Miniprotein binders against Uncharacterized protein slr1840. Designs and how they scored, part 19

Target 1, 371 residues: Uncharacterized protein slr1840, of Synechocystis sp. (p73408)
Amino acid sequence: MRQILIAPDSFKGTLSAGEVCQIALDVLAPEFDCVAHPLADGGEGTLEAIANNLDGQWQTVRVQGPLPDQTVDACYLWLPQEETAVIEMARASGLPLVPVGEHNPEIATSYGTGELITHAARRGAKQIQLAIGGSATNDAGLGLLMALGWQFLDSQGQSVGWGGQALGKVAEIIPPVLNAFPQVTVLCDVTNPFYGANGAAQVYAPQKGADPAMVQRLDQGLRHFARVVREFDGFEINFPRAGAAGGMGGGVAWALETKIESGFTAIAKLTQLEQAMAGCDLVITGEGCFDHQSPQGKVVGGVLELAKKINKPAIIVAGQCQLSQTVLPNVLKIFSLVGPDMPLEKALQHPQTALKKRLVQVKQYLIQSQN
Short names: E, the ipSAE of ESMFold2; O, the ipSAE of OpenDDE; V2, 0.75 times the mean of E and O plus 0.25 times the DockQ between their complexes.

## First folded at step 7 (miniprotein)

Design g1 (from c7a with I43F L67K L80K; at its last look DockQ between E and O 0.05; V2 from the best seeds 0.00; counts 0 for: pae O 14.6 > 1.5, pTM O .796 < .8, placed apart)
Fold by OpenDDE base, look of step 7:
Structure g1 (fold): chain B 371 residues (1-371), chain A 82 residues (1-82)
Amino acid sequence: as target 1 above (371 residues)
Amino acid sequence: SPEEQIRELLRKAEELIKRLKELTEQGRHDEALIVLFEFELLFSELRYLALELGNEEIYRKAWELLKKMLEIVKELEKQKSD
């Protein structure tokens, strides 16, 4: 066992997936041949993780920000070989871009995300991976679609404008005269429907600055929009995952006939994780906290499932491990950053040191296992 | 020709921006919203044509027009809140 794939998630708040890989390479080489394969779930750090795996070109575009009076310089990743753009909507329409005290999902628009898509299409993108985490918006992607040439008119034949407030005003939909858009894949891990108790507004609008009255208005807007869409072409927009990013999942799926995939699955496919793993003897993966839910649906879980599928052994390096025993047969061992020699507080303060210490132990373990 | 169409759209867009500005300055908010709508339609068409032609200059011009429009819209919204 000499070739090791290092395929971690980020350790949220402490280390990027790329940093984890670099530390692992520094510790495990030259005794082991290591390949870095940083991963992400479509959330924060997705672009960076992909850029570390593929020959990507950063594109900076000035676009509409989340607020009507705001412009932002947003970056996306262009992959010329794959003819693929990877776009994080949060770079254009994200919550962190909204000044403190100005969060308002009735006003916030996804228009800038649509501009990024347009720019990518112009660059020759055949595929667009659209990460939709961290949105400031509850506009069902209306702004995004407007940027792509969709028109949404009120009962007076006027544009409904931007933001979640526009949803309840839509009376007529005019699709763009587009011959071809790039294929958009929405990266989403949530299962929320478009509206209702578990819908976009009820679940996510509060964190975007909605008060209870606003939440109700936004949910009614989503319901109204869903009806109008049904009347327009018969599409049922109230499906699982449609509620992602304030209904953008549903809106984009409807308008662009796109697929919604898990972030991990899409990134794993894009970065050819399976092929990389197949060429290695062992995979080392990790995340900030490995618990009983970790084997399901996250980066580490996805890596482990893939490793199992192709009969590769795995080692987990976790920030914290809540599992006493390896539940998965292909997992050789779990290493926790936190231990008797590394209290939680110290690990949080010095994550690089903590990781390095554990990776030294991993190295020792691997050397001993070869003897 | 697509190029002629784009030139015409750009011309119309500039006219709409001018009109929007005038209406905003006059406090004619309802009429300003109508012009804004017309601009959105025109801008959408312009952007599509620009994409189809792959013309970066046209795209840049379109963006400049959008920026001007957004500035006026900002003023319009400010006036409505007042």
Scores: ipSAE 0.000, ipTM 0.178, lowest interface PAE 14.6, mean pLDDT 86
Fold by ESMFold2, look of step 7:
Structure g1 (fold): chain B 371 residues (1-371), chain A 82 residues (1-82)
Amino acid sequence: as target 1 above (371 residues)
Amino acid sequence: SPEEQIRELLRKAEELIKRLKELTEQGRHDEALIVLFEFELLFSELRYLALELGNEEIYRKAWELLKKMLEIVKELEKQKSD
């Protein structure tokens, strides 16, 4: 009997990846041997996807929020067997935590994300998987590094403080003496450099509340900080992906000698997706993607790439996928939730019903193909 | 106050050094690494306060404590290499 891997992204706005898996198991598992492997790309839902695949312990910590007078309760996932903590920056330093009208990347700090790392280190973490999407900050990870024992001083020997405004003030860098912090891998899917026309400030600071004058000050601060880092130890911080999360990618890579890895790749490795797929005959993957002309998401694309690499056939279940079956040779069939029998409005209002309907069709297709 | 904060940091640093030595002698290396991390954060804070106050004696005491910690770290590394 065929063993089927159910490896979807969330259907954003409607169903979590875990819910998609459960619906698929309910429809298929009595007739097929199914293995649930919910996924994410390093953004929202990442901790939940990993928790569905691995035994982990949720840790809730009261930390510094993005604004200086703000505290938040933020959680991360502790994986004791792997000696690894998985941390989403946005839960401590994310834009959604900033009240309406108070968005300001010159003030917003990543310090709380550093506090999550210190908490994980005290718990025994030797590795940190740090997802950096959705940040409120443009501080190059300065706040995070200060929580880890780094000091950044101005020309008068005083702390530069927090936020993007501090970057241009840095005159002296004093690193930790023992270098005893855990190893950090940054999960990042953007390619922006640290500064410049395509850099962190120019591209992302406006959505974090920066007007054009502030964007210029933030970019200038990042350039200054890059110069100070180069003088300090010769490191060239302005590389691809370094601009992610307001320069966090570059700052952490420099200071903690970390690697930057795509979110999907890191999650796939941590949850052993390749091993799980190799043990199955077929992969079902999918995503919501209800937008007109939406491109294929990184989870679906990554699953299909891996399936092709190890010669596994795939079925796609998606909201309104534009890809054709003839373009994807290892894809047996594509099922769209939205169609004449399931209009977009109804699918959005009743996503479980829409998905169940298509999965019944997937089941029928699979039964027929076994003959 | 800063003076009370420094006194508490110095006391805690001495406790961490004692604890690290104990853990190292017992071969409890993973727990020793956690103590090293905690000392790192504490030392960074103590060094910053010493600089803010311009107090050379506090700075000297902090570096003497670090020297003691580093001697134990050498023993820990020797055990891991064995």
Scores: ipSAE 0.216, ipTM 0.717, lowest interface PAE 4.8, mean pLDDT 87
ESMFold2 (binder alone), look of step 7: mean pLDDT 80; pTM 0.751

Design g2 (from c7k with Y20L E45Q E77Y; at its last look DockQ between E and O 0.01; V2 from the best seeds 0.00; counts 0 for: pae E 23.8 > 1.5, pTM O .607 < .8, other shape alone 3.413 > 2.5, placed apart)
Fold by ESMFold2, look of step 7:
Structure g2 (fold): chain B 371 residues (1-371), chain A 82 residues (1-82)
Amino acid sequence: as target 1 above (371 residues)
Amino acid sequence: SPEEQIRELLRKAEELIKRLKELTEQGDPDEAMIVLFEFELLISQLRYLALELGNEEIYRKAWELLKKMLEIVKELYKQLSD
């Protein structure tokens, strides 16, 4: 009897990665011995996917929210065996936390994310995996850094305060005296630079509540801050991916001397995906990709590349898959939830039924292949 | 049947645009984001069908629906900024 690794992404908007795994286990067992390994790419479902694979402790901390007068209860995942904390910035400084009518990246602060980092450090974290998607801020991480003890002063020696509005005021940078922080890895897949036409403010600030005049002010603030950083220690902050999360990518990379890594790569390493796959005969992966105009997502692509590397066959189950029209190296078969017998509308309304139907077909295919 | 699928997708897209207008009046960005995900899925399927049929008119119609969605989202964020 074959041992099968079930290693999917979430079907965004319909099924979590854990739900996909559970349906697959219910359908394929007892005929096949299945191992659940739900995954994520550093965005939606990242903490939950890691918690499904490792012994983690949820930590809930009351921290500063995105708005100056706002307190939020934010959670992160503490992994004591790995001495690692996994933190999603959006849980403390995210756009969903900002009430209707109050979106303003000129005042929104990342300070609460810094408070999560200090809490994790006090718990004993030696490493932090920091997912930075979904932020409300355009402060280049100034708030986060101030929570870690950094001071940013204006020309009169006073604190520049919080928010994107503060960036253009920075004249002096004073690092913390103790300068003790865990190793931080930023999980990010966007490529935007710090400032400019494709930078953080121009591309992302509008969705955070900025009108055109505010976008211009925020971009000029980022340019000014980049100049001050260059004068401070020679660091060139305007590099690819530095613009992620309102400049957080650049700010953390500069101040904490770390690099930005793909979310899938970090999660696969942390959850030991390669070891799990090596112990199986076949991999089933999938995603809720209903867009035939885009290549497969980072999770499916990463799983398939690893499966090819270690010579494991793969089956793909996806919402709609452009790949049904192409040959892939190690893919035995591709099953799309949407098809002649399951129109898009029905698959979106009944995703569990659609997935179960296709997994029954996967089971039948596998049984027939053994005979 | 592809023509029926396109008509149904266009009808649903218009319903989602109406729902976004309601959410704009209510000022509910969290629910608006959920509707945005559903709309993006529909637009992707609509563009796929248009390419399969070689129908540039439907492809352009999908583009115009996307512009409507973008304007509604911009209006919501402008209201929240003001």
Scores: ipSAE 0.000, ipTM 0.092, lowest interface PAE 23.8, mean pLDDT 83
Fold by OpenDDE base, look of step 7:
Structure g2 (fold): chain B 371 residues (1-371), chain A 82 residues (1-82)
Amino acid sequence: as target 1 above (371 residues)
Amino acid sequence: SPEEQIRELLRKAEELIKRLKELTEQGDPDEAMIVLFEFELLISQLRYLALELGNEEIYRKAWELLKKMLEIVKELYKQLSD
């Protein structure tokens, strides 16, 4: 084994996937030929992970923020070779952009995310990867769609306005003039339907500042909008994953005729993970906490499944390992940052040092395995 | 004023229409598509501005102007699609 693929997730809140890769390269090279392949799940760090894998250009655009009176400078990643833009809706319409105490999913709009898509289209994007985590909104993507030229009118023929409050007012839908938008892929890992007990409003609106009465209004709005959409073109918007980002999953899937994919799957395809892995002898992956759910999880689980599929051995480097059982036959060994020489508190305070120490042990293990 | 802003957006739209016609005549569909997206942006801005208008008469006027612009864009889009 001489060529190693380093394909980690972020170590939540401590190290980015790119930082993990760099530390691994610093430790394992030149004894091993290492290829960095940082991954993400469509959440935080997705743009950075992709930028580390592909020749990307950062685009900064001043757009509408989540609140009506707010503008933000939002960044997205342009991939000129792939003619692809990677957009995180949270950069324009995200929860962290809303000031403390002003969270209101009846008012919050996704309009700025639509402006990012429009900007990307003007740059020549043929594909849009749209990560929709961390939303401040429950507007079913109405704001986003309005920015793309959709019109949603009330019973009086006036625009319904912005926010979740607009949903229940929609009486007429007018599609944009342009039908040939870039192909949008929505990145989402949630399976919530559009409305109901497990729907967008009931599950996610509370964390966005909705009180119980607001949750009920928002859910009724989603139900109403679903009916109007069904009447418009027969589309059933109440499907699994439609509830993602306050119904944006459903709204975008309907209006832009797109699919919702897992963040890992989309990123793995975009960055050609399988091809990279096929060229290596071993894959090293990892995350902050590896537990019994991790093998079926997002990034690490996906990497392990792929490694198994193409018969590559794997090593896991985890911040903390809670597994007592062998997870996969092709996993050679699991290394935990936390150990007798590195208490959890110290590992959290000094994650770079903790990772470096474990990677030295990985290196020793690999050298011994070759002898 | 909101009316002045609407007039400015319409002026920009006219400039884009001219550019779109030129690009269409030159047989450059890719650049023409970019201009169409710029139109969509202007349309969205006009709609947003109209929503900010607290005056119903001004809103109605802005909406009528928007509809006229949309018809022009539709016609140009058909020409590009042929």
Scores: ipSAE 0.000, ipTM 0.248, lowest interface PAE 11.7, mean pLDDT 85
ESMFold2 (binder alone), look of step 7: mean pLDDT 79; pTM 0.725

Design g3 (from c7a with W63L L67I L80K; at its last look DockQ between E and O 0.01; V2 from the best seeds 0.00; counts 0 for: pae O 11.3 > 1.5, pTM O .788 < .8, placed apart)
Fold by ESMFold2, look of step 7:
Structure g3 (fold): chain B 371 residues (1-371), chain A 82 residues (1-82)
Amino acid sequence: as target 1 above (371 residues)
Amino acid sequence: SPEEQIRELLRKAEELIKRLKELTEQGRHDEALIVLFEFELLISELRYLALELGNEEIYRKALELLIKMLEIVKELEKQKSD
């Protein structure tokens, strides 16, 4: 009854989820038998968390970058036992890949992400888990789909080209004939629809480099594309989450007949978190959360919900949790790295020391609670 | 040149059709699906080149290759469902 699951998010900016697990293993042994299960929510760091849990093979591929004249070396994780590839869109088509001052969602393409999918298909992938956070694009996945054999033509029968500027030009859609591509699941947690006041262009294109006039053109392009899709096969592309990653959520869901899932849910299923938790007496989870303006992260929330579902007690270790969180009945105690004995500045400079100090307190709490 | 590109695509398409038939006869279904995916990308490129050039002969040849592939796909799907 002394088996503990260590299931944290990264402490963003300080410690990876794997590092948090290792420190916990070191502190809690030998008194407790600990199982490391580092997690992520589908954003940056997702591949690394999965690689810590499963026997994966990193694949590096030279692909089209977000800008038309740009190539990048992008990697994804191949999981041969699961027949699954895990792909982060941002590694091929992400905003961080765009040089300062060159952000432009009217020209940025998702083509390189499609090339990662084709590489995975050639490796034998039957499923793709596609994390779409951090994109540079507003092309509704047109680039990705073109890499998979789709063609989008204007009224003159010419290719519409790449980028958000292409959306308003689409007059004809020519899909692949054989549909031999793997099954794709999109991982995201935003709820924005495809277009409109809360849509992809209005809400997210400015941070990708769009000025107000460009935002209007991009939104109009998305509306036009939605009409063309409806005329093509009746699909209503303007649904919740469809606006994720510049319309990628909608484009892939329509074209590849897939669903959009929460990143945490998909990762928890892939790594068999529930089974791992069922085999333990207690769960320790956590996140950095050093800024008191941040709400509870999706990993911690998801772990706590699962622990409640299967009646497992939980302990939370977090950076600085001054914001009120809903207290679940199965949370025994919350430990904050920042406190009177560890000021914020010191915790940020020495995160391993701060975490170790609190985990020693967790260990002492657990030993005393046996009495 | 576009003509050299088209010749190479047609040659590769014929090789993929032969390979798919071989894999299907051997019951090697996972490998067959990979070949099928490769053919899809190749035939999509060939069809697009035919449209860009306005070349009806190339378009009809691509259709002939697709028909041959579809006959093999029918046998592959029958084996997988059995």
Scores: ipSAE 0.356, ipTM 0.772, lowest interface PAE 3.4, mean pLDDT 88
Fold by OpenDDE base, look of step 7:
Structure g3 (fold): chain B 371 residues (1-371), chain A 82 residues (1-82)
Amino acid sequence: as target 1 above (371 residues)
Amino acid sequence: SPEEQIRELLRKAEELIKRLKELTEQGRHDEALIVLFEFELLISELRYLALELGNEEIYRKALELLIKMLEIVKELEKQKSD
């Protein structure tokens, strides 16, 4: 084994995927020929992970923020060779952009995300990867669609306005005159339907500042909007994943005829993970915590499944490992940052040091395995 | 019982908030982020249970805890920028 692919997720809260890769390169090279391939799941750090893998250009655009009176400077990643823009809605319409105490999913709008899409389209994007994690909104993407030229009118023929409050008012839908948009792929790992007990409002609106009464209103709004959409073109918007980002998954899928893919799958395709892995002898992956859920759709699980598919051995480097025995047969070994020589508290305080220490052990293990 | 589970979740949430505050005050930002993640999962579970039980009081309590978390996050972000 000489060629190693380093394909980690972020160690949530401590190290970015890029930082993990850099530390791994510093430790394992030159004894091993290493290729960095930082990954993400479509959540936080997605743009940075992609930027580390592909030649991209950061674009900064002043757009509408989540609140009506708010503007933000939002960044997205332009990939000129792939003619692809990677957009995180959280940069324009995200929960962190809302001041503490002002969270209100009845008012919060996705309009700024639509402005980013418009900017990317003008830049020449043929494809848009839209990460929709961390939303402040429960507007079913109405704001986003309005920015793209859709009109949603009430029973009086007036615009319904912005936010989740607008959903229940929609009586008429007018599509944009220009209907040629880039192909949008929504990155989403949730399976929530559009409305109901497991829908967007009931599950996610509370974390966006909704009280129980607001949740009920928002859910009713989503139900109403779903009916109007069905009456408009027959589309059933209440499908699994439609509830993502306060219904944006459903709204965008409907209006733009887009696909909803898992974040990992989309990023893996975009960054050509399989091709990179095929050229290596071993893959090293990792995340902050490897648990019983890790094999079921997270970055590490995706990497391991891919490695298994193409018969590559794997090593896991985890912040904390709760699984000792139930690993895929192609996993050679699991290394935990936390151990007898590195208590949890110390590992958290000094994640770079903790990772370096484990990677030294990985290096030793690999050297011994070659002898 | 669901009620016992809720009580335990509330207890854990308060403990995490306390720990998060302590870590933030100590400038231990990386550790604070880990606690924050655990807290977010806990609050999600608590809210889910509250909704299933139709218990508005517990739901409100979960929101109160979430607000407290957001306040601490704001402080954490401020400290990181200094």
Scores: ipSAE 0.000, ipTM 0.212, lowest interface PAE 11.3, mean pLDDT 87
ESMFold2 (binder alone), look of step 7: mean pLDDT 79; pTM 0.728

Design g4 (from c7a with Y59W L67R L80K; at its last look DockQ between E and O 0.02; V2 from the best seeds 0.00; counts 0 for: pae E 15.4 > 1.5, pTM E .762 < .8, placed apart)
Fold by OpenDDE base, look of step 7:
Structure g4 (fold): chain B 371 residues (1-371), chain A 82 residues (1-82)
Amino acid sequence: as target 1 above (371 residues)
Amino acid sequence: SPEEQIRELLRKAEELIKRLKELTEQGRHDEALIVLFEFELLISELRYLALELGNEEIWRKAWELLRKMLEIVKELEKQKSD
């Protein structure tokens, strides 16, 4: 084994996927020929991960922030070769952009995300990858759609305005004179329906600042909007994943006829992970915590499944490992950052050092395995 | 079995549509809303099953039922405004 693909997720809160790759390259080279392939799940760090794999151009656009009186300088990634824009809604309409104490999903708007999409379209995007994690909003994407030229009117023929509060007021839908919009793919890993006990409002609005009464109002708004959409064109918006990002999954899927894909799957395709992996002898992947659920989802699970599919051996480097045995037959070994020589607290304080130490052990293991 | 579950859901859906129609005709709007809610839950479940099974036929059937429901809802809303 001489060629190694390094395809990690971020170690949440400690190291980016790119940083993990760099440390791995520093440790494993020149003894091994290593290729960095940082990955993400469509959440935080997605743009950076893609930018590290593809020739991307950062675009900064001043757009509407999540609050009505707020503007933000939001960035997205332009991929000129792929004619693709990668947009994180959190950069325009994200929870971290809302000042402490001002979180209000009845008011928060996704309009700025729509402005990013518009900007990307004007720049010539044929495809848009839309990551919708970290939203401040429960507006079903109304703001986003308004920025794209959709009109939502109340019973008096007036605009319903912005935010989750607008949902229950929608009486009429006027689609834009559709100029050819780029194909939008929504990156989403949640399976929540649009409304109900497991819907957008009930599950996610509390973390966005909704009290129980607000949650009920928002859920009723979503129900109302779903009805109006059904009446408009017959579309049933209450499907799995529709509840993502406060109903944006459903709203965008309806209005833009989009595909909803897992973040990993979309990123893996975009960055040509399979091709990269096929050219290597071994895959090293990792995440912050590898547990019994890890093989079934997210980045590490996806990498392992792909590796298995194409018969590549894999090594896992995890921040913490809760599994004593390899779950997959193609996994050679699991290395945990946390160990007798590296307590959890120390690993959290010095993640780079912790990772480097384990990668040295990985290197030793690989050298010994060649002998 | 999933098939049995689907058959039962379809049966219930038709029953709810019938009941919704009856209630609407009788002007029992509050009760109609309850039935409508139950119907929406049932259709959602049926659609979930359709998606999980990749069964377009079930999906189509759910859509047809939804269309029938929507016709009744239009009538219900008309009566409520009256």
Scores: ipSAE 0.005, ipTM 0.247, lowest interface PAE 10.2, mean pLDDT 87
Fold by ESMFold2, look of step 7:
Structure g4 (fold): chain B 371 residues (1-371), chain A 82 residues (1-82)
Amino acid sequence: as target 1 above (371 residues)
Amino acid sequence: SPEEQIRELLRKAEELIKRLKELTEQGRHDEALIVLFEFELLISELRYLALELGNEEIWRKAWELLRKMLEIVKELEKQKSD
């Protein structure tokens, strides 16, 4: 019997990665021995994918929300055997937590994310994997750093307060007396610098609620903060990826001496994807990709690259896929959920049925290949 | 109980601020740094308990205590450089 690794991304908007795995297990068994390995790329849903692979403990704590008068109950995943906490910034400081019409990156704070880091450190975390997608903030991580004991003072010696509005006020930086933080890795897939035409404010603040005048103020605040940091200890904060999550990438890298890593790479390492794949004869991966013109996703691409590296054949199951087998030599077959027998609208309305139909075809293909 | 722990931590934090101010006024810089270290540990514990309880008033009180301590740290740093 052939052992098959089922290593998909979610089919966004329709099926979680775990649901895709379960459907595949149900269809391919008992003829094939399948191992579920659901994946994610560091965005929302990352904690659930990791929890499906590792024995973790959900931690729920009440923390500061993105708005100053707001508190929220936020979860993170504690992995005691790995001495690692996995934290999604969006659960404490995310845009979905802000009511429609109240989006304002000039006042939104990352303080609650810093409170999650503090809680994880006291749980014994030696490592923190920090996913920073979906933030409401443009404060360069000032709120987060304040929760960790940093102080940022204006020219009159008063605290600059919270939010993106505070960045332009910073005149003095006072680090904490004791600096004993876990090793933090930031999960980031964007390359934007801290400020400028391609920086955090110009590119991302509009979708967080900033009008053009606010974008200009936020960008100037980031420039000012970068200058103050350079004067403080010589650190050049305007590097690629520093603009992620409203400047969080730069702020945390500077203050906590952290690493920035792609979300897929970090999750694949944490869940030991290469070891799992090496133990199987074939990998099935997939993604929704129902937008016919979108490029291949980071999970599918990363799984295929690894499969090629260790000489494992692969099958792709996707919502719509234009990949040619001639450009992917280790890919045996590509199955698209959408086709003449399953129109797009029907597949979106009945995603489990559409996926099951294609997995039956995968099963038939694999049985024929054994003869 | 957590509430008793918070009350004791708040009491001790106020004591440490008073000790720090006295040591700073006397120019006893090395002793002041030891008190600062103890204060940082205490504030970390207080913020941890506030997070576990979801207590917004304790979050803001810990912030206020930290700000008071930082006023004294500014004076201490001026003296040290002299």
Scores: ipSAE 0.000, ipTM 0.192, lowest interface PAE 15.4, mean pLDDT 84
ESMFold2 (binder alone), look of step 7: mean pLDDT 79; pTM 0.741

